# VHH binders against q9vpf9: the designs that were tried, part 12

Target 1, 373 residues: q9vpf9
Amino acid sequence: MSMSIDSNKLLLRKGDMKLDNYPTCAVEALTRLETLIASRNKQNMVMQIISEFIFLERTPKDGDVRKSQALPISQMNLFQEFQLIIALIEYFSRPGRDATRNAIFLSLFGSHLTPQRSKLLSRLISTAVSGSVAPLLSSAGTWMQQVGCKTPLSLEVAQNIVSDFISYSRKTPEQLKQLPMVGPHFAANFMVAVADLYLNEQRSPTLNPPPDALLDTITEWMMENPTLCQASQQPLVLPAGAIAMPFTTPLAGLLRWVVLAPLVSNRSAYSNLHLSLLRALQQLVSSGESTALPSQDLMQIVKSLQSYCARLAESKTDPQADAAYQKCMERFAQAVQIALSSNCITNQIQLLCLLESLPPHKLMKIVIEAHKK
Short names: E, the ipSAE of ESMFold2; O, the ipSAE of OpenDDE; V2, 0.75 times the mean of E and O plus 0.25 times the DockQ between their complexes.

## First folded at step 4 (VHH)

Design c17 (framework vhh_nb_b201; at its last look DockQ between E and O 0.44; V2 from the best seeds 0.00; counts 0 for: pae E 9.8 > 2)
Fold by ESMFold2, look of step 5:
Structure c17 (fold): chain B 373 residues (1-373), chain A 122 residues (1-122)
Amino acid sequence: as target 1 above (373 residues)
Amino acid sequence: QVQLQESGGGLVQAGGSLRLSCAASGFTFSSYAMGWYRQAPGKEREFVATITSGGSTYYADSVKGRFTISRDNAKNTVYLQMNSLKPEDTAVYYCAASPDLEWLLYGRYDYWGQGTQVTVSS
């Protein structure tokens, strides 16, 4: 679809959408986007309005183009950034339809953002956590599911929260501790993202444990909020005709933490987290669109254990004599047993074959034999 | 001007495999959702698979476990690997493209290829 210059100029100039009236022009732009998004014929205009009036960007075409890439150029100063964050918090806090708020959030912060928009998104979400702004956190949770909890954009948001509330804070703030109560869907999706950042050989050459305060916070969330993983499965509220992306629970990533943790840590919090995960697996109902424990995620755990056992072989150490490996396998066997009994695993045959490739463990052997035909 | 060119269709024995490709031009490929649809004789066009710019995939129930969608952003190409083919998979297969936002919000694609025929013999 080609956009008419006359149609675009008429819509952009109507009312109080003037750049010199910031942040008022951003607030008016948000209001007008609600009707333009519903019209469905105006997506290029929607994106132009967002860029020009909300994020104060210009797209160089002539004039002072300095690079071959046609990137939007941010003209926002730090004071305007602060004004925009406040305006967005106020906008998302006003009464309205959840579908409308979610559509606006997705329009502002879709899947591909400039670095400036990505930084603003992270600051906005951290501010919403600090302020316990439930409607905004609900939209952020929907956003994470729609763009994918493990994508670079979602991981950047998760890293910013860890930085703001764990790394640079002397005491974990009450607002972070209460996040499961204020924004349970967002809290669950945040856990999917941070679980991917730590104890994950796909992201780092070594098994890096999470910071102690983050581990303690997530363990407490799971113990005190027994239905938190079910929040991942809540149906999304989206505009008519929209496609809901599959949900992802934090169970697979957190299982990887508790199974692999004995290789790098002796913290007792992992035992409490493991127990909470076993209870959550027992309670779980899969929707059929995705599973709580995709076999591919479990195969990743097997590959990490295989790598560890290869290092034991180089040192001529028997895995059955290695206390860390035995504890990893004990936790893994307990989770696999419950997950198979609860129908939480897809492609069981492939997983069972891979589990047989690991050095034997008494409980795991019993679990494997119990589920063979 | 957006262009989508499918290739890789043909005749294949039931139980066999086939890989479709769709070469794309005229837009920033890495920011678009790409999908495959099919139309069998006497039926309406139906959804087969979608891959978002971020790599998230979604499949119709009728093909889940047998078909795999993938993308190569360096080649501006989307693939559909079709395994364990059945005669019911016989159709014209269409490549489709839309920005992620438009697909997510409206459940539809703006741009379509010309299609490639896939025929699965018994």
Scores: ipSAE 0.010, ipTM 0.417, lowest interface PAE 9.8, mean pLDDT 82
Fold by OpenDDE, look of step 5:
Structure c17 (fold): chain B 373 residues (1-373), chain A 122 residues (1-122)
Amino acid sequence: as target 1 above (373 residues)
Amino acid sequence: QVQLQESGGGLVQAGGSLRLSCAASGFTFSSYAMGWYRQAPGKEREFVATITSGGSTYYADSVKGRFTISRDNAKNTVYLQMNSLKPEDTAVYYCAASPDLEWLLYGRYDYWGQGTQVTVSS
């Protein structure tokens, strides 16, 4: 039964919406957005509806929300926030088009969020993880790719998950362990974000290892599913005309973890993770995808090692005699060998040159010589 | 009134560097995706680089590794650092702006600058 053109017109008028009972008005708003979001000329209205009826923000009556200089302040109380989270979970669990759902999610949570919306997003995603809400997590994965997995907003989401499931829990919840099965795309993008948070000298002058429980969780994920990293390459389901942003794989960040780990930790989990990464790399080679390991990320690893060697030199320690450095280079050389053989590294020449700048390592030397020709 | 004003264009030798700037006004800069496009004579306008409000950057394959897009929200300015310039980079470079959502969902820009000429000599 083709809903009459007239019913569609009624659904498009903001003026017919009443702030009567929250969260009922939010649910109604979401339903209306399904129609509006497909229209290129209704973006201002979409934003107004979201602000007013979903987030209970004060919006200028006659102004373009897109041009407003002041961030809207939400009048939501804690209970209403909770109601909204539940309402959103329910909404995203309903049967519908993935493209529409993803578009709505992106409309609710764009690249620039108020602190309140950001917090709510983090809570929403954590709740979705806890409840194994697959459709919502799928949208979250899409969102994370569109906004960027290493952006402050994505990192905040990742940090909140770590806090909720790792830091405040004695034992890693089963729901987090199941995340790769429930939402593989989100899990992969989550891994990109968390990998960026730790053992990263760009973020901290000191190499800070991940929490043990997080390391164990990630290691387990990778061991159980070596193709999990490929989940980040899943085509995005977006509305017609939308531009899919490039994917980022967790491989480079996790490789940084395992390569630099000997400098800060002797946990066996890193060895297991390393093995899993090598397997993952081998599988990628077979898929013909050339963009799995950005050279820039590998160069970052080299820089960290250079820095370490400089410190050794200051202490008059020979890098050849340093067990940690040797272990780092061994792990690194193995990964680079596989990656180069599969031609999945961009700007290989630059990387090779940079690798040559490091104190010599027997295996790395072999790898470099094999590929410099 | 929305304004985008490009600057920094000029003549440069192959292998040289140039930094373009685009000053924006009339909208909430911090909530917009900013982009650079270029148009060579007789060619269609092509994508060069985009930076989202969240700081994610995207580049055309032809400029990857050579160009860097950045933004300063305090100055309402987006930049394009161009290194290792080639003659094929010769074009009018246009600054563009769009709300993030419009960019992400529809790949369109709402506002465009007048452009700045970049000429790379062999």
Scores: ipSAE 0.501, ipTM 0.797, lowest interface PAE 1.3, mean pLDDT 90
Fold by ESMFold2-Fast, scan of step 4:
Structure c17 (fold): chain B 373 residues (1-373), chain A 122 residues (1-122)
Amino acid sequence: as target 1 above (373 residues)
Amino acid sequence: QVQLQESGGGLVQAGGSLRLSCAASGFTFSSYAMGWYRQAPGKEREFVATITSGGSTYYADSVKGRFTISRDNAKNTVYLQMNSLKPEDTAVYYCAASPDLEWLLYGRYDYWGQGTQVTVSS
């Protein structure tokens, strides 16, 4: 097979030298990668084929720079980038094994993206959202989980979706509103990423606040698709040798974001999102789902509020008189009450002790007392 | 605010030719990239051809060598000359405009006309 592989590489290289035939060489490369991707011994060949024949990358020939340390330079013009996006959409729309598509997607866009590949990935996913390309969105969702939903790579993808469909659109497109149905795993992981992205307002005050249209879109998603909170809990079919990142639920991330939102913003859109999350949580508890909000996520919210109160103390502000803190605690108490009514909270005594360490709040005190022994 | 009006569609036999026109108003035509897209029944809109403000042209592989895009800045009109038509070319053809080629290619803030039907019989 090695002689056949070398022959195919020579044919692809010859095609790559004729710009008029792009993206044919990329399509041929993708087909060849289907046979190579399962072999751990051929990973270097896979990466070389992707770089040379799909992304048209060339290593700079500077005498003082080691080729292995130099960042590759893309030879693609803007139209060739567009041709590649269309070719990838066509390729991922083909009938085939999800594991193979996911392996190829991960190989194309791995954990070490150049700026050019990052730009192409963002355009690819936005085009797939607009065209409701379910197989590609499924692979994108799996990729986000494999690289980590809260990593810079996933956050950049989430930010670009917000930019393309929310910030510059008069209203959200119908295709975006249907995203939970077309690509539930991608929609779920997008919500995890966007919640973490905007939660960074507390640590990076210069980060722009989320548009109301984004909050409204997620609220509608949650109200119309209650099971979306569990979408990222679905078993993943991962390619051989892939490392699975920790499984994250959108409910935990969204709740933390909404509970802490009053610290930076007092917009009604957050209140609407909060109510949709309480409804989803209540439905999960009522169905007996063991994936009801984990105690560790609730404890992390406590730590964030403790940090905020410590900063207020430095400025000589009383947390019990601070309106933002009061609203955070009201939302948090409502969620804690629902979570504790389940039989699925581990380390309940530790959680209650941590909650008692926060400056007093009337509703939270009632919740704590109701669940003490 | 922007208006794009397509014309020149119709019924033609396989191997025949048609010339589509798109009359534009409401923007500085000479500074905009112009393009043609098509949509067959039950399918999404697909790229056909584009011409930049500088006159560079780009074509989908399925039409390259058969279709020619051109523009007349004095008339605020873009044209699509379609030769050697095939039944597979049957679609509603749409004119699109964008100040940026990248926006045009990826459908960001693009202006669309109402379309003109092209039907190619075998």
Scores: ipSAE 0.232, ipTM 0.704, lowest interface PAE 4.4, mean pLDDT 80
ESMFold2 (binder alone), look of step 5: mean pLDDT 86; pTM 0.878

Design c18 (framework vhh_nb_b201; at its last look DockQ between E and O 0.46; V2 from the best seeds 0.00; counts 0 for: pae E 8.3 > 2)
Fold by OpenDDE, look of step 5:
Structure c18 (fold): chain B 373 residues (1-373), chain A 122 residues (1-122)
Amino acid sequence: as target 1 above (373 residues)
Amino acid sequence: QVQLQESGGGLVQAGGSLRLSCAASGFTFSSYAMGWYRQAPGKEREFVATITSGGSTYYADSVKGRFTISRDNAKNTVYLQMNSLKPEDTAVYYCAASPSLEWLLYGRFDYWGQGTQVTVSS
């Protein structure tokens, strides 16, 4: 029975949708979006359907949702939010095209989220982690890359995961430990975000270390799977015509952790993480991937060290005699050596010049001299 | 009426620099993501750079490290600083506006400019 072209047109009309039964109407909306999401001329309709039938937001009857400056107010209660989370998990667990699923996820949770949608996203992802929902986590990983892993939204998601699985848990849940296996792309992008949250002077004037349990978890991930950082480099599955945003690897952020850690912590986990990072770097070199360590991120580390040395100078302390600085430089030099040897660093000359500005360290000097030629 | 007006295009030698501007009017500029596309003769229009309403920037691999996108909300203007220009950069450059980054990424724009010609001579 050739379902007539006409029946498909009827399915695409907003007017045929009823808000009679939540979350059934949301599921129906999602199904309709599968067809509409590929259309360049139906953006307003897509947004209206999402707003009205999925998030139960009040939208002006005659207004372009795209042009509205006012954030729509959702009328969802807590129970409905919960229902939506379950419905979304079920929906994303259904067999389907990855490109379509990813596009729908991006449409649901764009870069301009209401506080309510943002919270719901965080809860959804946390639930997906808890339930090991691989397809949803895959879409979430794609979303993080498209939105940006270091954007406020991504950081919020990451912070909520840390809160849910680390801060409020006596022991790291098994579900978080297995995240690299269940959703490697998401795990990698999550690492980018969490790495950005800690030991980052751009975020805080003080070097704040990650929670111990988080450090241990990340370290374990890296030790068990040195190729995990490469998961961020997986090609995105997007609809035709969509632009894939560049990937970001967690390597630079994690390197910042291990290099600056001696200034704030003596935990052995950082040494293990450092070793795992070196291994990961070595593997990347073999793969020919040149963008694993942006020079800008490394320069940030140098700036932090410069700042520290300036403080030492104020206290009339010789950096050569400072054990913490020496350890920082040792870790840093080892990583830079590997990275330079693999040509994975952009703008190498600038980095080398900046490294030369630091108080001398024997190993770093050797590294600089070897590559300044 | 919504308008996007590009300017700053022209002829430049390889290795040279050029700065494009796009003046926007008729919509709430600060709420929109702005982007640049280019189209070379006989080729499809391709993404160059975008800047979100929040100031986040994204670049095509082909222009990364050479081009810089910026915006001035007070002037309702988006800029594209192009350094180290190559003959391959020769194209008509188009300014685009989107209410969201996600839409921009899918080539969904509310508004397009008329374009400005950039020619890089060898």
Scores: ipSAE 0.205, ipTM 0.637, lowest interface PAE 2.0, mean pLDDT 88
Fold by ESMFold2, look of step 5:
Structure c18 (fold): chain B 373 residues (1-373), chain A 122 residues (1-122)
Amino acid sequence: as target 1 above (373 residues)
Amino acid sequence: QVQLQESGGGLVQAGGSLRLSCAASGFTFSSYAMGWYRQAPGKEREFVATITSGGSTYYADSVKGRFTISRDNAKNTVYLQMNSLKPEDTAVYYCAASPSLEWLLYGRFDYWGQGTQVTVSS
């Protein structure tokens, strides 16, 4: 295949492509990259073609040693950004192999992300949600798992979806409601990311609840799509030799929402979400998933409850008499019982000791006693 | 040219801890995936841990929960914190590096260190 790769290089040489034919040069580059990505010796050329002909970037000028590692500078105007988004939607909508689409998506967005590429990615994904573009959303789901659902870039994508479809948009709410059907892997990974943004003291000093419409949407997703949390467990379709990064379920982050919600909200939707999470946890346990609720994530919930109890002590309020605390502990105990009964929590002894440090709760005490034998 | 220099190996009692370091030079460290492999005498080289340029981590089942990979981009250094060591962890530990795209697409490391010996006695 070296002659085929060299032929593609000759066809796509800078002198053979005119940048004023945008977006045609980007579409042509995408098509040719499918063969070039297979070659180890062509990766620098792949990166150059992506930068110059797809994202219209130039290398920052040299001469400043402290600035010598600056990222490429985008030269795209807003109309060309729109043209690129349309071209990418069309490209990913073509019939083709999942491994090829995933390789292209990872090549575009898996490394060398400038701030401008990150913004384009967020707009592309929001457009794909609005258009129900299943093949692109499938590749975005694979991408999010490979780069990590809780990394800054994935969190930026999740926040932009919340902004576009929940906070400021009167666009197509049906397309967001249908996301689990159109792109289940992406929807699951989006839930991991967005769960990290709210009711999470690692991200904010205040327990900020999710917007009501987001809560309602996720609750409905969980109620109507009982296998959604299992969507990331399916093997990734990647190029030969690639290593799949481990999946993460949204269960731990959403459990944190429902357990901590009584501290900041009285919305009944959290009760429905809690029930859906218990059912989803039970399904994952039945499928043999042993890491459904990592103890590290559960210990973060304990830390937030300890902080709340410390504030109650400042006001001389007994946590055992506090209705919000009791409701948090009831929900927490129910989830922990299911996970412990099926041995789906890592480092169980450490977690049980930490749970005993919290002010007593009747159901949690029973759960702890049943599993310390 | 690309250079990887491991340090921190040595002899330790079972149940003890060690921290391995790998200093990297000759490439843009923050854009590379970094990893650790090990090889016991007479056995094939075994994957231990990987950290991507974005900070995502992946561990072999045999070390999950006991070992932690981390990176310091300011010092161009990747670390492997090894806790609760067992005699079975005895091996030469190798630092590995590859551009993040190569790792994401092909699951391979282009560059390797010389290795550092870790011996766990009981």
Scores: ipSAE 0.023, ipTM 0.508, lowest interface PAE 8.3, mean pLDDT 83
Fold by ESMFold2-Fast, scan of step 4:
Structure c18 (fold): chain B 373 residues (1-373), chain A 122 residues (1-122)
Amino acid sequence: as target 1 above (373 residues)
Amino acid sequence: QVQLQESGGGLVQAGGSLRLSCAASGFTFSSYAMGWYRQAPGKEREFVATITSGGSTYYADSVKGRFTISRDNAKNTVYLQMNSLKPEDTAVYYCAASPSLEWLLYGRFDYWGQGTQVTVSS
């Protein structure tokens, strides 16, 4: 027999499903959501109502006037948010199929998050990092790939990790050291997201370097786990019917850090990161359709160097005599040489033409000439 | 200099009771949220109970109705009265202090003690 939305919502609130029994009622609702997903149920409206109940959300009635007079979308207090986070950690730690866990995670934290769910997601992931909750971190990594690792959603997650473990000393960077082993999928996607936040002219007119502790953490990750630059050490397990966003590796973003770093920083960690990236590129063998280094990302590095050289020209400084520029070009030339030799770059002709437009550099000129047909 | 010292742990039979005490020194106790966490062998640390500077109390579902948290600001001490103890309550109990409830709940402790062992026999 067909059931209405109102009937299903009433069923969710019967007996022990009352709000005064939180978070038990949320766990029961989550179990019902799991059953619907496992049975491939197509009632999206029912899944939405269950999700809203888990987060104690109220949907405003229809009409613009009603929306302007809307009740708050969440009724959770601080302690209920904490109870839900603990319940979710316990739930996702249960034995089960990766595809089911990932489908539930995506259902709870879809691509259009409310501010309240976004805040809770960030706290959930941060707690999972602290507690080394591998199954939840695996689902979070898959979620980042599903929504896109460089989207505002993924960037907010990355910023909250940086905030909690690096910037505000709420937790310690030491708790991040095991992340590549506990959640390699999440660690790789975190690096894609966090690399986009720093030393990126598209994000800020001023090239802002990452915090020292973050740079040191990522450098150590790369030295000990070179395969992280090739995305993840484990295959992505997507839910049935999910559409994968374009997969990107952390290589391009971290290469941008290493190449542009001499313009704003003299820290030795960049030299160690550079060496680790070169080793990763040298070991990279073409395994089908690789997206390791899109030429578009490398061309953005060229544009940043062009902007820097334009500023040098304004001050009548010769780029060929500028120590920072020479170091940038040396690192860039070494990486480009290895990447071209390892067949990791798509559309190399356009990239080589753009590289030729930069003020001459001895090693880069040799690399360009060696790869022209 | 700052110290949280737990006491009152021990061996007790199922259905029995224990009262844990945590004596604090070296900080402005009355301004802090105080809490109890526990860790059983081979398990992660779990939240038990908390009391805010204003006196509001919150309990894990597993202990609600059996445990009572209280504080004495004059003595700089927080207490955990544990009634109707079960074998699954066996753990090392830790006292923690944070400037806010939010920090305490999410594991940001300014100070924490060395723990006191509670063993409940079946």
Scores: ipSAE 0.310, ipTM 0.735, lowest interface PAE 3.0, mean pLDDT 81
ESMFold2 (binder alone), look of step 5: mean pLDDT 90; pTM 0.915

Design c19 (framework vhh_nb_b201)
Fold by ESMFold2-Fast, scan of step 4:
Structure c19 (fold): chain B 373 residues (1-373), chain A 122 residues (1-122)
Amino acid sequence: as target 1 above (373 residues)
Amino acid sequence: QVQLQESGGGLVQAGGSLRLSCAASGFTFSSYAMGWYRQAPGKEREFVATITSGGSTYYADSVKGRFTISRDNAKNTVYLQMNSLKPEDTAVYYCAASPSLEFLLYGWYDYWGQGTQVTVSS
C-alpha cells in the first residue's frame, strides 16, 4: 500500500525528535505518540520513539564491547529516572481520551519488560497509589488485565505494593484504604495478583508469609466496597481494533486463596477474609450475577485438595482426622452451597462428581446431596 | 522480504475439521507473536487466536474449546487446528505477525498474509 504523505504526517517522523533536555524530550515523545498510536502502520516507530526518547535505551554499536550486545541498555541516571516518573504522573493526569492513555501505557510497559522498565513501572504505580492518581491507576489496572493478573509481571507489581504500603505498618495507610474508590479496576486486579502470589509457592520460594495487615486491608475493602468484584467485569477502554483479554474475577482468586490457606497456616485474619467473601458472593448471587465464581475455578480448588490428600495418603495420614483439610473443606462447602444455590453454575454435574471424589466431609456431603437431581 | 503464506482452507461440512498452516519467511520467526484473524463478507476482520514467542495462547470466545493454535519454530510455521466447524466460521482466514504482544492486543500487525478461504456448509 502506498500512502499519500501530507505535511502533518511529516511532523510525526522519528527524525523530527531531538534528544534535548531530559525530561522534555520524553514529554514531547508522549505527545507525538498520541497521533502515531492512532495509526496501525507505525508500531515500529512508536517502539523506537519510546526506547530512544523516553527510556533512553540503546543497542550496542561498533564501539561497544559488551557480552550481551543484543540487549537494549539504559542510559538513564537516577535523577533522570526520577524526572521520568514525575513526567509520567503529570502526563497521565492530563485531560484526554482514556483509550489513548491506556494505549500509551500498554506501549510503555508491555509483556516483555527490561529489568529497568520493570523497576520504573513499580515505582510509578507506588507513586500513583501514594498520590491517588486515578487516571494512571486506571491505565495500570487495564495493563494488569491485558498482560494477565497472574503473570510474573503482575505478581511483581503486587509484591511491591505489599512491600511499600503494608509490610511496615500494622494499620492500612490512608491512601491504600482509599484505593478501591480511586482505582477500583487496579484494586480488583491487585487482589487477584496478590492471592496468586501467596497461594502459588512455586512462583516465589523465598516469599515471606502474607502480613495480617494485607488480609485485614482486603477484608475491609470487600466489606466496604461490595461492587469491587464487578470492577474487573466492566468493559476495558481500549483503542479501536484492540483485543480485550479476559478479566479475572477477584472473588474467585481470593476464595481459592482463603480455602487453601489452612494447608500452610491457620490465622484468624483468613477467617475474617472468608466471611467477607461469603457476604460478597451472597450479594452477587442475589443480584443474578453468577460469573464472579465460575465452575472452572471451583474445579481447580478440588484439584488442589486432591493433590494435598494424595500427599496425606503417602504419609498414611487420615484426611478425616487432618485439621487443615477439615478447615479447607468447611470453607469450601460454604462457598459451594452459595454458588450452587444461584442455579447458574455450568457443568454442575461434573463439579458434583469431582467434589464426591474428595475424602468425605460432613458439611460438603450435605451440600452435594442438596443439589443432586 | 517478508512473506506470510496461508494454506489448508477449503469446503467442509458442519461438524468437520480443517488445519490451516502459515509459512513465514523474511524475519526472525521465533521472536514474533503470530495470530489468526478472519473476515466474513461485509464484516470487519475478527480476531481468532494468537500465540506469543514464548508459546502462550489466547482465543476469541467464539472459538474457545474448538480451535487450537500452535507453532513450529524449526519450520517457521504457525498452525490453526479447527474442530467442530459451524457455518458461522465461514470466512477468509488471515495469518498475521507482530514483534510485540502489546501490538497484538491493539490489533496492530506488521505483516499480513493473503488469506485462505474456509467455507462451512450446513
Scores: ipSAE 0.000, ipTM 0.251, lowest interface PAE 16.5, mean pLDDT 79

